# Designs tried in a protein design chat: VHH binders against Putative NADH dehydrogenase/NAD(P)H nitroreductase. Part 22

Target 1, 191 residues: Putative NADH dehydrogenase/NAD(P)H nitroreductase, of Methanothermobacter thermautotrophicus (o26223)
Amino acid sequence: MKLLWTSQHIKVTVHIDGKVSKMDVLEAIKTRRSIRKYQDREVPEELIDKILDAAMCGPSAVDERPWHFIVVRNREMLEKIPEVHPYGAMVKDAPVAIIVCCDSSLEKIPGFWVQDCSIASQNILLAAHSLGLGAVWTGVYPLEDRVEGIRRLFSIPEHVIPFSVIPLGYPAENPGTRDLFDPDRIHLEKW
Short names: E, the ipSAE of ESMFold2; O, the ipSAE of OpenDDE; V2, 0.75 times the mean of E and O plus 0.25 times the DockQ between their complexes.

## First folded at step 14 (VHH; framework vhh_lunsekimig_d3)

Design w6 (from u1 with A33E F35Y D61K; at its last look DockQ between E and O 0.25; V2 from the best seeds 0.00; counts 0 for: pae E 4.7 > 2)
Fold by ESMFold2, look of step 14:
Structure w6 (fold): chain B 191 residues (1-191), chain A 123 residues (1-123)
Amino acid sequence: as target 1 above (191 residues)
Amino acid sequence: EVQLVESGGGVVQPGGSLRLSCAASGFTFSDYELYWYRQAAGIERELIASIYRGGSTYYVKSVKGRFTISRDNSENTMYLQMNSLRAEDTGLYYCAALPSETDYGLTPKYDYWGQGTLVTVSS
C-alpha cells in the first residue's frame, strides 16, 4: 500500500541519479500504468532532465542514437495537439509533453530507428513513474496524418520523424496494478 | 447515448453471493479495459478487479479467490461474481471502461463510468 505521510519537516533532496528515487526498476516496470488525468501542478525542469537522461540511456542499433526530444510546456501548443492527434485529448490537460523524434540523418542501419525510439519512449514512461509522475504514450508514427500534423505544428524538419507524444504530470487517477503474467506465452527450448 | 448501467446490487447476509452486471451502449466494449471499483462510506474509490482486452484478469488481495470478473463482448456486458461476501465488501460498486494500456491513442480515448450499484452486507 503506497501511503505517503506528510511531515512538516520532510525535505526531499533531489540529486542527479538521486538516491531519493521512490522505487526500484522491477517495481517501476510492474506498476507503471498509462495516466491520462493530471493534477494542476507544474513538473519541475529537474525531473524532466532526469527523465530525458533515462531516455538516452537506452540501447540503439549500432549505437546510432537517432532520437531527439521536444519538451512542450506552452499551454497554447499543448491545446493544439488534439487538432492533429484525434485521440490525444488528454495532452491539452497535461502540464508538459515530450515528443520523441527520429533524426533520420543519424540512422546507421535502415529500419531500426523504430526500435530505438520505442526504447527511449518506454524509458520516459518508466522514469516518470519512478519519480512519482504519470504519463501515457500516444502514437504518432506510423500514422501519416499524425506525423505530418505534429511535424507542421512544431516546425519539425522533413528528415526528422515525430514518433510519439508523451504527456506527463502528477497523476490525478489510479487505474490500479495489473497481474499480466501468462505462462502460455513462455516456450522452453523451442516453440 | 453513451451509457454504462450497473445492476445486481442489493442486501445480502455475510457469506452470501451476488452477481453484478454492467451493460454498455453507445461504444465498442471490446476495445476497452474493464474495471470494477468500490467506494465505501468515507473512503476513496478503490479498484477491486480488472479484465483486459486479451482476457487476463487482476484482483486486489482482499477479493482474490472470492470475486470473479468476466466479460461478454457479444452482449456488451461485464460481470462481477461476488462470493463469500463480508461486511467490509459493503459499498457502491462502479463499472468503468478505460482506454487500453497499449492503445497508443489508436482507439477511443474517453473514460466511461457507471452510476454505481449499492451492495450491503449485513445480517
Scores: ipSAE 0.090, ipTM 0.491, lowest interface PAE 4.7, mean pLDDT 85
Fold by OpenDDE, look of step 14:
Structure w6 (fold): chain B 191 residues (1-191), chain A 123 residues (1-123)
Amino acid sequence: as target 1 above (191 residues)
Amino acid sequence: EVQLVESGGGVVQPGGSLRLSCAASGFTFSDYELYWYRQAAGIERELIASIYRGGSTYYVKSVKGRFTISRDNSENTMYLQMNSLRAEDTGLYYCAALPSETDYGLTPKYDYWGQGTLVTVSS
């Protein structure tokens, strides 16, 4: 039975009164797309708080929770990000960006921070989508030039590693949904 | 077959202007992020400008204010208007495309490149 995943364009209607229609988790995951075009509209702080709350709800190695978040709204700073991240051009056009960082001093087990920060970053994307926002993950780590660039730009301490830059805003594009299911990538019991 | 073909290169004097074109075929042009790169002799290829599906643009510092990237989805063509050309702008200019679904903001190393068009700025 080929589950025809009908790409239902879930119109997340953000009500003016701040009530966001509830999106179930599977819907959020399946319908999320990277958004690189944003409306000229500010994102309310309340939504950012919800997104950050979600970002901190993911699992981490031995509950180390090594993540930190820099919320950037300053236009000058947003406009400077592409200078150190050339493939993050859309950041300058976003009303806000979240920089996900790892505090290495919080690591309990070495190396798992990448997983921890990845989960946090993904939760940001999913939460944003569920709230009617668009976002995209622009990678910083492990590219040294980007890591150092973002570090300098935001005066990030040496023990803190910038991991990702995630611009957010109300979407000004609708790329549609994709069916990414591939049964050839599923192996039963053994390879 | 995916194809990118650059054109518009040539020899110009300092202070002159050129307009490069990149004609695309074999893929959905409107769904791709587009890039101009250049490579000078003995120097690594560098990103000089990009234009995303949504219209966001990037310019390397050395070309800001002089170069303008644009795209015409109806014609499957990307352009680079180059004004106030300098000797240091001399090089082979490449067009590249990256699918918009590609995340993390990476170089299109594994994606589509043209053969390049030569720009020579000399007195």
Scores: ipSAE 0.684, ipTM 0.863, lowest interface PAE 0.6, mean pLDDT 91
ESMFold2 (binder alone), look of step 14: mean pLDDT 80; pTM 0.788

## First folded at step 15 (VHH)

Design x1 (from w4 with T102W; framework vhh_lunsekimig_d3; at its last look DockQ between E and O 0.80; V2 from the best seeds 0.00; counts 0 for: pae E 5.0 > 2, unsure alone 64.2 < 65)
Fold by OpenDDE, look of step 15:
Structure x1 (fold): chain B 191 residues (1-191), chain A 123 residues (1-123)
Amino acid sequence: as target 1 above (191 residues)
Amino acid sequence: EVQLVESGGGVVQPGGSLRLSCAASGFTFSDYELFWYRQAAGIERELIASIYRGGSTYYVDSVKGRFTISRDNSENTMYLQMNSLRAEDTGLYYCAALPSEWNYGLTPKYDYWGQGTLVTVSS
């Protein structure tokens, strides 16, 4: 029985005027897009704080909360990131980037930090979107060259693992929304 | 069917120029990030240039100032203008495309590669 889900087009009203968007969580999830073009506009510290707050609200294995965040606004440093992270080209064009890291010394159960930092990273993306910003997840871990590159660039200790680089800013592109629902991926009771 | 077809390769002398093209079909071109790779004999394939949907570009150091990547969404075509070609630029040049929601910035290993076009720089 193919459940014909009618895709309701959720109108995303992004309030650009620094007002906290009343975007509900489902709207944020459904309408979020990776944004790789940004306005020449600074992101207020208040918004970064809200984003980081959201980043820290996700679950973690046994509540280990192994994440650390580096907030990068320095233009020179932003411009250097693509040198060690070629697929992070848009970082040089962003007003700010957040580097999500894992402090391995905080792990209580080894190996779950990837999930923890992933959740934190996704929350950053969703929070940014809900606040009228655009962001994109650029992966660092588990690619060794990127991990070491970012480590060196930001003098990150050996026990701390850079996980993702997330540039963000006011969006200067509108890629639209996608309908990604696929009922064929849903199995009831058995495969 | 998703297709990428590279063209424009050939034999040129050092200091010469070539313009590569990558014609895309079977997907929404404007919603993809685009990449040029090259592979020299005996060397691993390397990213040399990228252009994102938003227009951001990347160039590997060895091609900076000499190569220019561009895209024409109306023609579903990506270009690589190569000037001041050097012997070390010799190789098979590949076009790749990734969906804009490819969040991890991973090297495309299995998705949407062309067959490549050969560039030979020799005196």
Scores: ipSAE 0.653, ipTM 0.849, lowest interface PAE 0.8, mean pLDDT 90
Fold by ESMFold2, look of step 15:
Parts: sequence; structure tokens; C-alpha cells
Structure x1 (fold): chain B 191 residues (1-191), chain A 123 residues (1-123)
Amino acid sequence: as target 1 above (191 residues)
Amino acid sequence: EVQLVESGGGVVQPGGSLRLSCAASGFTFSDYELFWYRQAAGIERELIASIYRGGSTYYVDSVKGRFTISRDNSENTMYLQMNSLRAEDTGLYYCAALPSEWNYGLTPKYDYWGQGTLVTVSS
């Protein structure tokens, strides 16, 4: 949906119909960067819904879909995350964070949930980027102190494993593009 | 390999100030997240301050309000301004860097550490 300008030059409605939602998938993959500085601007619930829908579209081992997501907007909770996850300290400056979790009771094939939740986490990053948001994946699993700390902070039950914390918001930085293609990493037919 | 060299340590009295420097070589400094750690005798290194590419900072409570982390990408250098020093600030101070696309927040254990710079706060 293409709308004209209102009292704001850029609004969510323009963004929903807008050019970000039409980003080519290869462009999204190539231009996504880890964003750790965010505007003081709310992220509409509609965008979070789209991001989580995308997260759940990932493949999983035998379609086990072991993921659960905690959406955190409460300032007190966001400000407490660095106490148990100091490398996630930029979360205190984000309008919202998504915690990707594994519910081990949904695991159908042991040992693949990490891949499953990694796929969901990457899909969150790409979807956020395509919608004009910036995000960064901060690691929780397999670091036991972080897993324990996040589990306590958010009252996550024993059988649920927090995997990643992903703060996101409208970006307030532009790290630019990187050229990372390395043909020496490509092996034809064998190593 | 990325190389970091700490400097600026010394002996100061309680209440004094020091400015530590971390000079980097072998990488694009602006494309890294930067950290200061300290290690007191008999204790593992602890993170005390961080500064992200975008300028956001983090401090542990024991140094908040007294220490200021900063970066000067044009000089390929990070700083730690330490004011109101206390005896418990004594230790080896290390800088560390993680590439901006290193998203898991792991502590580097190899080429991102130097030998540290010693800060001694004593009467």
C-alpha cells in the first residue's frame, strides 16, 4: 500500500507499503549489518508480528519447530539484561528485544535444536533489516552463566533454553557494506 | 592477526587519576567493538567497560561515574580515563576488540590481548 505523506514525512504506513518491504532477498543478506545503536522511536507491534512470522518460516529438524519467542519492551527488564549478559549491553538502549528460546519438550530429534533456533534467529535479523530496522544477535547459549541468568530474569522454565537475545529498533548508525567473498573457501568435488 | 598494546599504567595515590591507552594495529579500528578488562591478583579477568561502534557504553557498577571509556578511530586508539582511583582498582588492565559482525559476544582469548598495563593504587 502506497500512501502520500501526512504530518510526518516518514510514517509506519509508508514503511509497511514501502520500499523496505520490497528488498530483494540477496540484497537483504548482503547488506544486513549488526546494529547496536537505535533511534528513540517505538517499533510498531505490526512489524514485530511480521518478524516473528518470518522467524517461524525457517526449516527445522523433522519440522519439530522447537522455538519460542519472548518479546521484551519493558524498560526495567531491558535495563537488567546487561547484569546477566554484559555483551548484550546495547539492549538497554533498544526499544524492544526478542529472546529466542528452545522448548526441549518439542525436540523430536536430539541435538538439532541449536540449528533450528539459529535459523529462526537469522530470519529475525533479515526480516528486521527488510523492514527498515536494525538488529544484532547476542549470544546466550551455550554459555551457562548467560543461560542461567536470562532464565532467572525472565522466569523461563527449566525445560526451555534461552538461545539468543536480539535487540532491535530503527537504526541510528550505518556501518556500511563489507566485501567478504573468499574464493579460497570454495572447494569443487572434494576438499 | 590483530594486535593491541596497552599503555599508561603506573603508581598513583588513592583519589588520583590515570589515562590508559590501547593502540591497535592490523585491523580497521572503527569496525570493532572495544572493551577494557582488569585482573586483580588471583582473580580471572573481568570486564569493566565497553564501547560499541555506535558510541553506546557500558560500565560495571564499581567504576561507573569514575571511569570513562572512549575511542578515537582516527588515531586507532581507545582510552580509559580513570578518576577517583581506589586501592581496589589495582590490577592489570587489558583491552580487547571484537569485530562488529561478531554477534555472539564471546570474550577473545588469543590475539586480542596484550600483556596488560599495571595500575597500582597505594598510599
Scores: ipSAE 0.252, ipTM 0.661, lowest interface PAE 5.0, mean pLDDT 85
ESMFold2 (binder alone), look of step 15: mean pLDDT 78; pTM 0.774

Design x2 (from w1 with G105N T107E; framework vhh_lunsekimig_d3; at its last look DockQ between E and O 0.66; V2 from the best seeds 0.00; counts 0 for: pae E 4.3 > 2, unsure alone 64.3 < 65)
Fold by OpenDDE, look of step 15:
Structure x2 (fold): chain B 191 residues (1-191), chain A 123 residues (1-123)
Amino acid sequence: as target 1 above (191 residues)
Amino acid sequence: EVQLVESGGGVVQPGGSLRLSCAASGFTFSDYELFWYRQAAGIERELIASIYRGGSTYYVDSVKGRFTISRDNSENTMYLQMNSLRAEDTGLYYCAALPSETDYNLEPKYDYWGQGTLVTVSS
């Protein structure tokens, strides 16, 4: 029985007017896109706080919560990020970026910090989207050059590992939505 | 199938100029991030310029102020204007494209690359 999932086009009404979008979690997940173009508009601190709150709400291995966040608004620093992260060109054009880091001293179970920081990063993306902002996950870890570049640029201590750089801003592009559901990727009881 | 074809390479004297082109086919050009790489003999390939769908650009320090990357979505073509060429600019120049939906902003995979065009700067 081929379940014909009719792709209901969820019209994402992005309310631009600073009102906390009542976007439900499924809508946020389904309609989120990577945004790499931003308006020349500051992001209120309140929104950043909400995003960071969301970032800290994800699960972590044995509740280790190893994440730290660097909020970057300084224009000079934003402009320097592409020098050490060449594929982060859009960071220089963003009003703010969040750098997600792992404090290895907080890690209780080795290796799970990648999952922890990934969840935090994804929550940042979802929260940003739900708040009417655009963001993109620019990978840092596990690329050594990017890790060390960001470390040096932001004077991050050796026991702290930069994981991702996430520029944020009001979107100046609309890439549309994608239907990513693939029933062929679903296996019942066995492969 | 994504196809990229570079052209415009050649031999120029120091201080000269070249304009490289990358013609794209088989995909929606406007939905891709675009990159120029180069590889000099005996040296690892390096990213030299990029232009994203949103218009953000990147230049490696050695080409800043001399090279200009641009895209024409109507022609499915990316360009690299190279001015004030130097001997160290000699190399094989590659065009690459990534779907904009590609996350983490990683280096393009091999299947998104052109064959390259040779640029030789010599007196």
Scores: ipSAE 0.709, ipTM 0.871, lowest interface PAE 0.6, mean pLDDT 91
Fold by ESMFold2, look of step 15:
Structure x2 (fold): chain B 191 residues (1-191), chain A 123 residues (1-123)
Amino acid sequence: as target 1 above (191 residues)
Amino acid sequence: EVQLVESGGGVVQPGGSLRLSCAASGFTFSDYELFWYRQAAGIERELIASIYRGGSTYYVDSVKGRFTISRDNSENTMYLQMNSLRAEDTGLYYCAALPSETDYNLEPKYDYWGQGTLVTVSS
């Protein structure tokens, strides 16, 4: 399965797999798990860029694209998040976190930003998983104390609404897969 | 049937130690985040420690360094080792569980809860 041997041994030693290891989208959706323990290993900026590119590929109401992202790597800031977001305390142990926000000045239809930012947040989780990272969505909106706390901590202006905080890193745990299919949730033609 | 049962509470002098246990039946801890809460008389319950499926932990400042949360998924049990106990630690201690994949790390409004075990720290 490796690429053909070359006459320069150094090239074969440092070659990445010639086949792009792609995770099928259904596999990604079914195998993604919330990861709350991370290796002490930096996440390259290039991977964060890919994740945010994926986040912005989601559909949005009338193409409003209301999302903004704050990338947090500063250790002091990550360690302060639990003070206003205690159920997201694993963020303090992550090498990086992404805060998904809505800029309300970009809304074209009021209230659909929640769906828009939810799509972006899920895309972040799936993209991270496909890149060999682990992540977890921690809820901020609509919990007013969390919204206010995160806004204050990161100097987020009043017209911008923090939606979720997503810590990520190389996983230090392996929870396995789950079978959650429930045919009783499927209704044909009517309820 | 889903149940959480706390045990290990009692009366202890200041500076003493207790070990609380939380045993689950009707479900397995392996896919859950686990929590200890404390409730003093007349006060809302307070989250004091958390342990996530992967082993990461959180403690409030008032117990950090004195309390240790741990879990044994094979025995379906969570523990709280409480050292250097103070009078202010007196209260009802209860455990809670939250499914790790479905609740966006929300407050345990939708969690499974135990009924509590009483800890009294007095001379």
Scores: ipSAE 0.220, ipTM 0.598, lowest interface PAE 4.3, mean pLDDT 85
ESMFold2 (binder alone), look of step 15: mean pLDDT 77; pTM 0.761

Design x3 (from w4 with G105N T107E; framework vhh_lunsekimig_d3; at its last look DockQ between E and O 0.72; V2 from the best seeds 0.00; counts 0 for: pae E 2.4 > 2, unsure alone 63.0 < 65)
Fold by OpenDDE, look of step 15:
Structure x3 (fold): chain B 191 residues (1-191), chain A 123 residues (1-123)
Amino acid sequence: as target 1 above (191 residues)
Amino acid sequence: EVQLVESGGGVVQPGGSLRLSCAASGFTFSDYELFWYRQAAGIERELIASIYRGGSTYYVDSVKGRFTISRDNSENTMYLQMNSLRAEDTGLYYCAALPSETNYNLEPKYDYWGQGTLVTVSS
C-alpha cells in the first residue's frame, strides 16, 4: 500500500505586521530554510533571548549542557568573521551572529559535545525561523583553520571549542520550501 | 546527468583579463552555493571566490579588487571576471557547487566539481 502522502503546501504566512505568529513545531521544521541574505534591520534583543533560551532546551549527553554562546553584534567583528571563516561570507551582512561553543570542562562524557552543540545549533535555526528570522548554520568544528580562526578572533580559551557560527536576521530572500520526504528511507522492522 | 563545465581559460599577459564561465546542468542551480577554486602547480587547491544564493560573496585576499564572481540563475552559469592578472594567478580553475542547505562547506566533499580550466599568466 503506497501511502500517497499528499504534500500539503503549508503556506507559511509570514505576517509582516510585527506580530510574531507562533509556528507550530512541524511547520517550523518543514518550512525552515537556510537564509543567507538579510534585511538592513536590527534584531531585537528579546528575540535573541528567546532563541538562546531555545538553544539551551535541547538534550545533551547525561545532561552535561556543555554549550556556550557568543552573541556578536559589533559590525567590525561580524565583518572579520569571513576572514577566518571563508564559507561564512554572509555573516558580514547579518545584523547579529551567534557562535555556539563547547566548554570541554563541562563534558561529563567525552566526545558527545558535537551532538550536544548540534542540537543547540539546530534549535537556534528552528527558533529563529519560528520568530520570523532567517539563519544559517555555518560549520566551524571540526575544521581546524576555522576553529582556530574563530578562537583567536574572539579570544576563546583553549578549553572552549567554537562549533558553529550562525548569522541571523530578517530574511531578504525566499528560497521556498522543499519536500524531502522519501519513503524509500523508511524500513519497517528490518532493512 | 549532472555537469559543471568550466571555460574561458587561456594564456594572458600580466595585467590582462579573462572571464571564466561555469555552465551547470542536471541540477537545480538556484539552490546551490557556488565556488571558484584554483590549483597552482605544487600547491594545494584554494578557495578564491564564492557566491551564495542570496548574493553574498567571498574573495580570498589575493584576488580582492581584481576578481568578481557572479551568477546567472536563468542561464545556470557562474562567472569569474579576472582583471589585472598576475603570474601567481596561474593555475587550474575549478567550479564547484554545494547545496544551499548544507551546514558545512568541505572542499573535498562538494557535490559537484568541474574538470577545470587552465589560466596561464605569463610575459
Scores: ipSAE 0.596, ipTM 0.833, lowest interface PAE 0.8, mean pLDDT 91
Fold by ESMFold2, look of step 15:
Structure x3 (fold): chain B 191 residues (1-191), chain A 123 residues (1-123)
Amino acid sequence: as target 1 above (191 residues)
Amino acid sequence: EVQLVESGGGVVQPGGSLRLSCAASGFTFSDYELFWYRQAAGIERELIASIYRGGSTYYVDSVKGRFTISRDNSENTMYLQMNSLRAEDTGLYYCAALPSETNYNLEPKYDYWGQGTLVTVSS
């Protein structure tokens, strides 16, 4: 990270080759927000690669790693997602979306893939945020109309289950942080 | 207590205009996604327009170009300007609100809802 200064500005941040802005993990978790408005700006392929690398770092039931990812940049395809996911209309305005899927042929323990793909999905959100992007998890599974619609739209085979659609891009909104700590949710030693 | 109150419905001739309002209380309005639905007699509610926290708007094809959704966060109010009304626009119009920090945007079963305002387009 390198800071540059001019007489008209107090601080200018520039990224040097091979280095990106670093964010503390607790800061990333606390400041990540659902972002549904994006700049008209491409997301570099190398950032998507970093995000997917992070997605695959999560633990899974018996290390089964059942996840697959579909990266969608095609404008026509992005514009069709709202037809099968009515509350995902913002996806058509995103430069890219990631579809998190379970390949059921990779399951070692039946029924834990939901936890596995949830971990991967949350890692995508955190990694995107740490790279200066905004994202939102739009739920697909277990809503049958959404699962069927996304499977059909992207030619996903029957043994593969679309779990979530995550549009992302450089944010065009800043909702701020929230204070959500609730000590009543914490129980010492017993309920 | 959460409350959404629609108003502005009425009887209008084809080609006419109406402006619906949705007044909200009991929640942080500016951190919610907002929606208009309509329900014709004997049919399930359908989503017709959305406005997100950041101001982005989305419409179903049957109302695109004729209806305009807007929000005023300082007045905790959402609006639907309805122009070039047609007989098929007749129905009960509901507003709905959904928290922006959700990963499962479920339609009406889990959203906050108003009671509806009736729009009748008749000759």
Scores: ipSAE 0.503, ipTM 0.787, lowest interface PAE 2.4, mean pLDDT 87
ESMFold2 (binder alone), look of step 15: mean pLDDT 77; pTM 0.756

Design x4 (from w4 with L98Y L106F T107E; framework vhh_lunsekimig_d3; at its last look DockQ between E and O 0.20; V2 from the best seeds 0.00; counts 0 for: pae E 6.6 > 2, unsure alone 63.4 < 65, placed apart)
Fold by OpenDDE, look of step 15:
Structure x4 (fold): chain B 191 residues (1-191), chain A 123 residues (1-123)
Amino acid sequence: as target 1 above (191 residues)
Amino acid sequence: EVQLVESGGGVVQPGGSLRLSCAASGFTFSDYELFWYRQAAGIERELIASIYRGGSTYYVDSVKGRFTISRDNSENTMYLQMNSLRAEDTGLYYCAAYPSETNYGFEPKYDYWGQGTLVTVSS
């Protein structure tokens, strides 16, 4: 029985008027898009704090919470990131970026830090979107050249692994929403 | 059918100019990030320039100030203006297009690639 799920188009009304409209979690998930164009507008520290709070609310393996965050607002540093991360071109145009890192000394179960930092990164994206900001996940790990590049650029210790760079800002593009539901990917009881 | 077709390659002298084109069909061009790669003989393929749907651009250091990437969404075409060409610019130039919602920012290996256009810079 193919469950015909009718995709309800959730209209995300981004109220531009400084009021952080509370976005439903499902709405945030469904309407989030990678944003790579930003307004020439600073992101308030309060919003960054909220985003980082959300980033730390995700689960981690055995509650190891291995994540660290570097908040980058310095224009020169933002402009240098694409030199070591070619697919992070939009970082130079963002007012701020968050670098998600893993402190390996905090890892309790080997390898699960990738999941932990992924969850943190996704929470950053969702939180940003819910707050009326746009963001994009630019992967660093596991590409060695990017890992080392970001490490050097930000003087990150050897035991700390940069995982992702997430530029964010007020969005200057509207890519619309995507319908990604695929019932063919759902299996009942067995494959 | 999804297609990317590069053109504009040829033989030029050092200091010369070429304009490459990448014509796209079979997908919503405006929703894709666009990339130029090149591969010299015996060398691994390298990213040389990119242009995102939002307009952000990237250039590898060796082509900065000489190459300009652009896109025309109305024509479904990406361009690479290459000026002050050097011998080291010789290679097969590939066009690639990736969906904008590629969350990891890694090189998408499975997305759309052209067949390439050959650029030869020789005296």
Scores: ipSAE 0.753, ipTM 0.885, lowest interface PAE 0.7, mean pLDDT 91
Fold by ESMFold2, look of step 15:
Order: C-alpha cells, then sequence, then structure tokens
Structure x4 (fold): chain B 191 residues (1-191), chain A 123 residues (1-123)
C-alpha cells in the first residue's frame, strides 16, 4: 500500500512485501534447527527470492557485500553434490539448494569475507525457518577438497570461493527447541 | 569400547506389541540425538523414529500413533514401544546415535550404529 502525495506535507508508508511477518525474530533464532529430511514438495521460487533478499540484508565489512548465490534445482546436479561433499548426502533429497560464494574481487578488507558469507548463510537459515522451510548449513570452506569439488561441479571461477551448501525444503522431521544458554560462557568486564 | 546394542526383538502376531531397547557403552547419550531405523528384506534402511536432546520426537507416517520412542539418559538407554504391529513392520531394527546439531552439519564424527534386532510379525 502507498499513500497519496499531499500539499507541502509528505508522509510515506510503503508495504513492500504485501504482508506482515508472523514470527518474532527471537523466536526464529531460538527455534531454528538443522533439518536433513524433506518432503517431496517443490519450494516456490517466491520463497527462494525472499530468502535471498534476507541473505543480502546482512552487514559486511565496509559494506563490501562479497556474496554470490547459486540456486540449484536440477535433480542431476543435486545428486552429484554428495560425490564431492562426503557429508552432504541429504542434498540429493532436497528440492533445492543454495550455494553461498565469495567473489574475491569485491573484497575490500582481506579475510573478512568469511564473516560476511557466514552472516549471509545464517540469514538464509533463519529466513527459511520463518517461511516454514527447513535447511541445514553444510560446510565447504575452509576444506580445500570440498572447495575444489564444488568449484569444479558448478564451473565456479578461480576468484570465486564456494563457502557453504544449504539444502532446503519443507521439513519431514521436527527436532524441537533446545535451551542452550550457559551462564559460564559469560564474562563480565574481563575474562 | 564404544557400542550400541539392541534387544527385545522377536516374533509376534499382528496387533501385538514389542518393546525394543538400545543400550550404549563407552559413551553417554546425553548430548546425542537418537534414532530407530528399520530394514525389510531387499529394501534400504528407513528412518522410523527420532528423539532429540530436548525430548521432542518425530515419527514417519506409517508408525505414527503406534510406536513411541523414549530415552533414559541416566541408564544410557533408548526404547521403542511398538503397538498394533502389522506384517509390514517385519524387519531388522537398528538404533543410531548422532551428535546434537550445534555444528554446521558437515562432520557427523561420532555417529554410532547398533547391529540390529529382528522383529517378525507373523500369524
Amino acid sequence: as target 1 above (191 residues)
Amino acid sequence: EVQLVESGGGVVQPGGSLRLSCAASGFTFSDYELFWYRQAAGIERELIASIYRGGSTYYVDSVKGRFTISRDNSENTMYLQMNSLRAEDTGLYYCAAYPSETNYGFEPKYDYWGQGTLVTVSS
């Protein structure tokens, strides 16, 4: 919804996504779990668009935004990922996967791309969860054999670094919520 | 010595009940997600039930309402109560333990499996 422009006083309210979110952010963070079993059900492209929009909202070192995303829906390609990722077996069962990459030519401060791509990856997990999907982060970087394997499989150029593979779909399991708060990890003023 | 050992399998008539046990030695269940799998002759192993560290459970549709998974961390034992058994439930039942998912899902390093206990549902 958009407001009409009036006289000399301008007040603009814009509702871009067409609806209000139903899940509190703290609830999303606390209830998100790694999901490795998926229903045989397609994920609409609209939901992938929302997830990638969220991924790109994260902060980055000096606003370098080094991330690129490969969306994989092709069944044969999804089935090949376990050949180069020994612990990515669940990817073959997912309707879609997102590969988070760093374009090193966009890097402004050396080495912070890992934090940048980690933020984008976690935002993907949270956004998927808030939309009723399940996902899991499967590690690629810094394991050189996995980086090379994914790069070859998806024709990723040498200046681009695959960071993570995130399969996702409607969940076929429900691990529930965990209470992981540990006061002994909190240090006031000093160690 | 690290080991998972299933017990409680046997023959039962349709509509009957069995209770399976899975006991751990050489490690403790408390930080593990626990699973029961089933394998019928000539078929790949199928996940049927899960119980997570926080106590939540998951069941595949074919056993939901008939099977109950539970755990006793102090006795290092997991159970599967199987009610209203059907011929299709016949198979070799495995327990498995998987470290709780606080990792990135790239390394299941301490994934443990039992050898299986046979359940036969036959008139």
Scores: ipSAE 0.014, ipTM 0.324, lowest interface PAE 6.6, mean pLDDT 84
ESMFold2 (binder alone), look of step 15: mean pLDDT 78; pTM 0.762

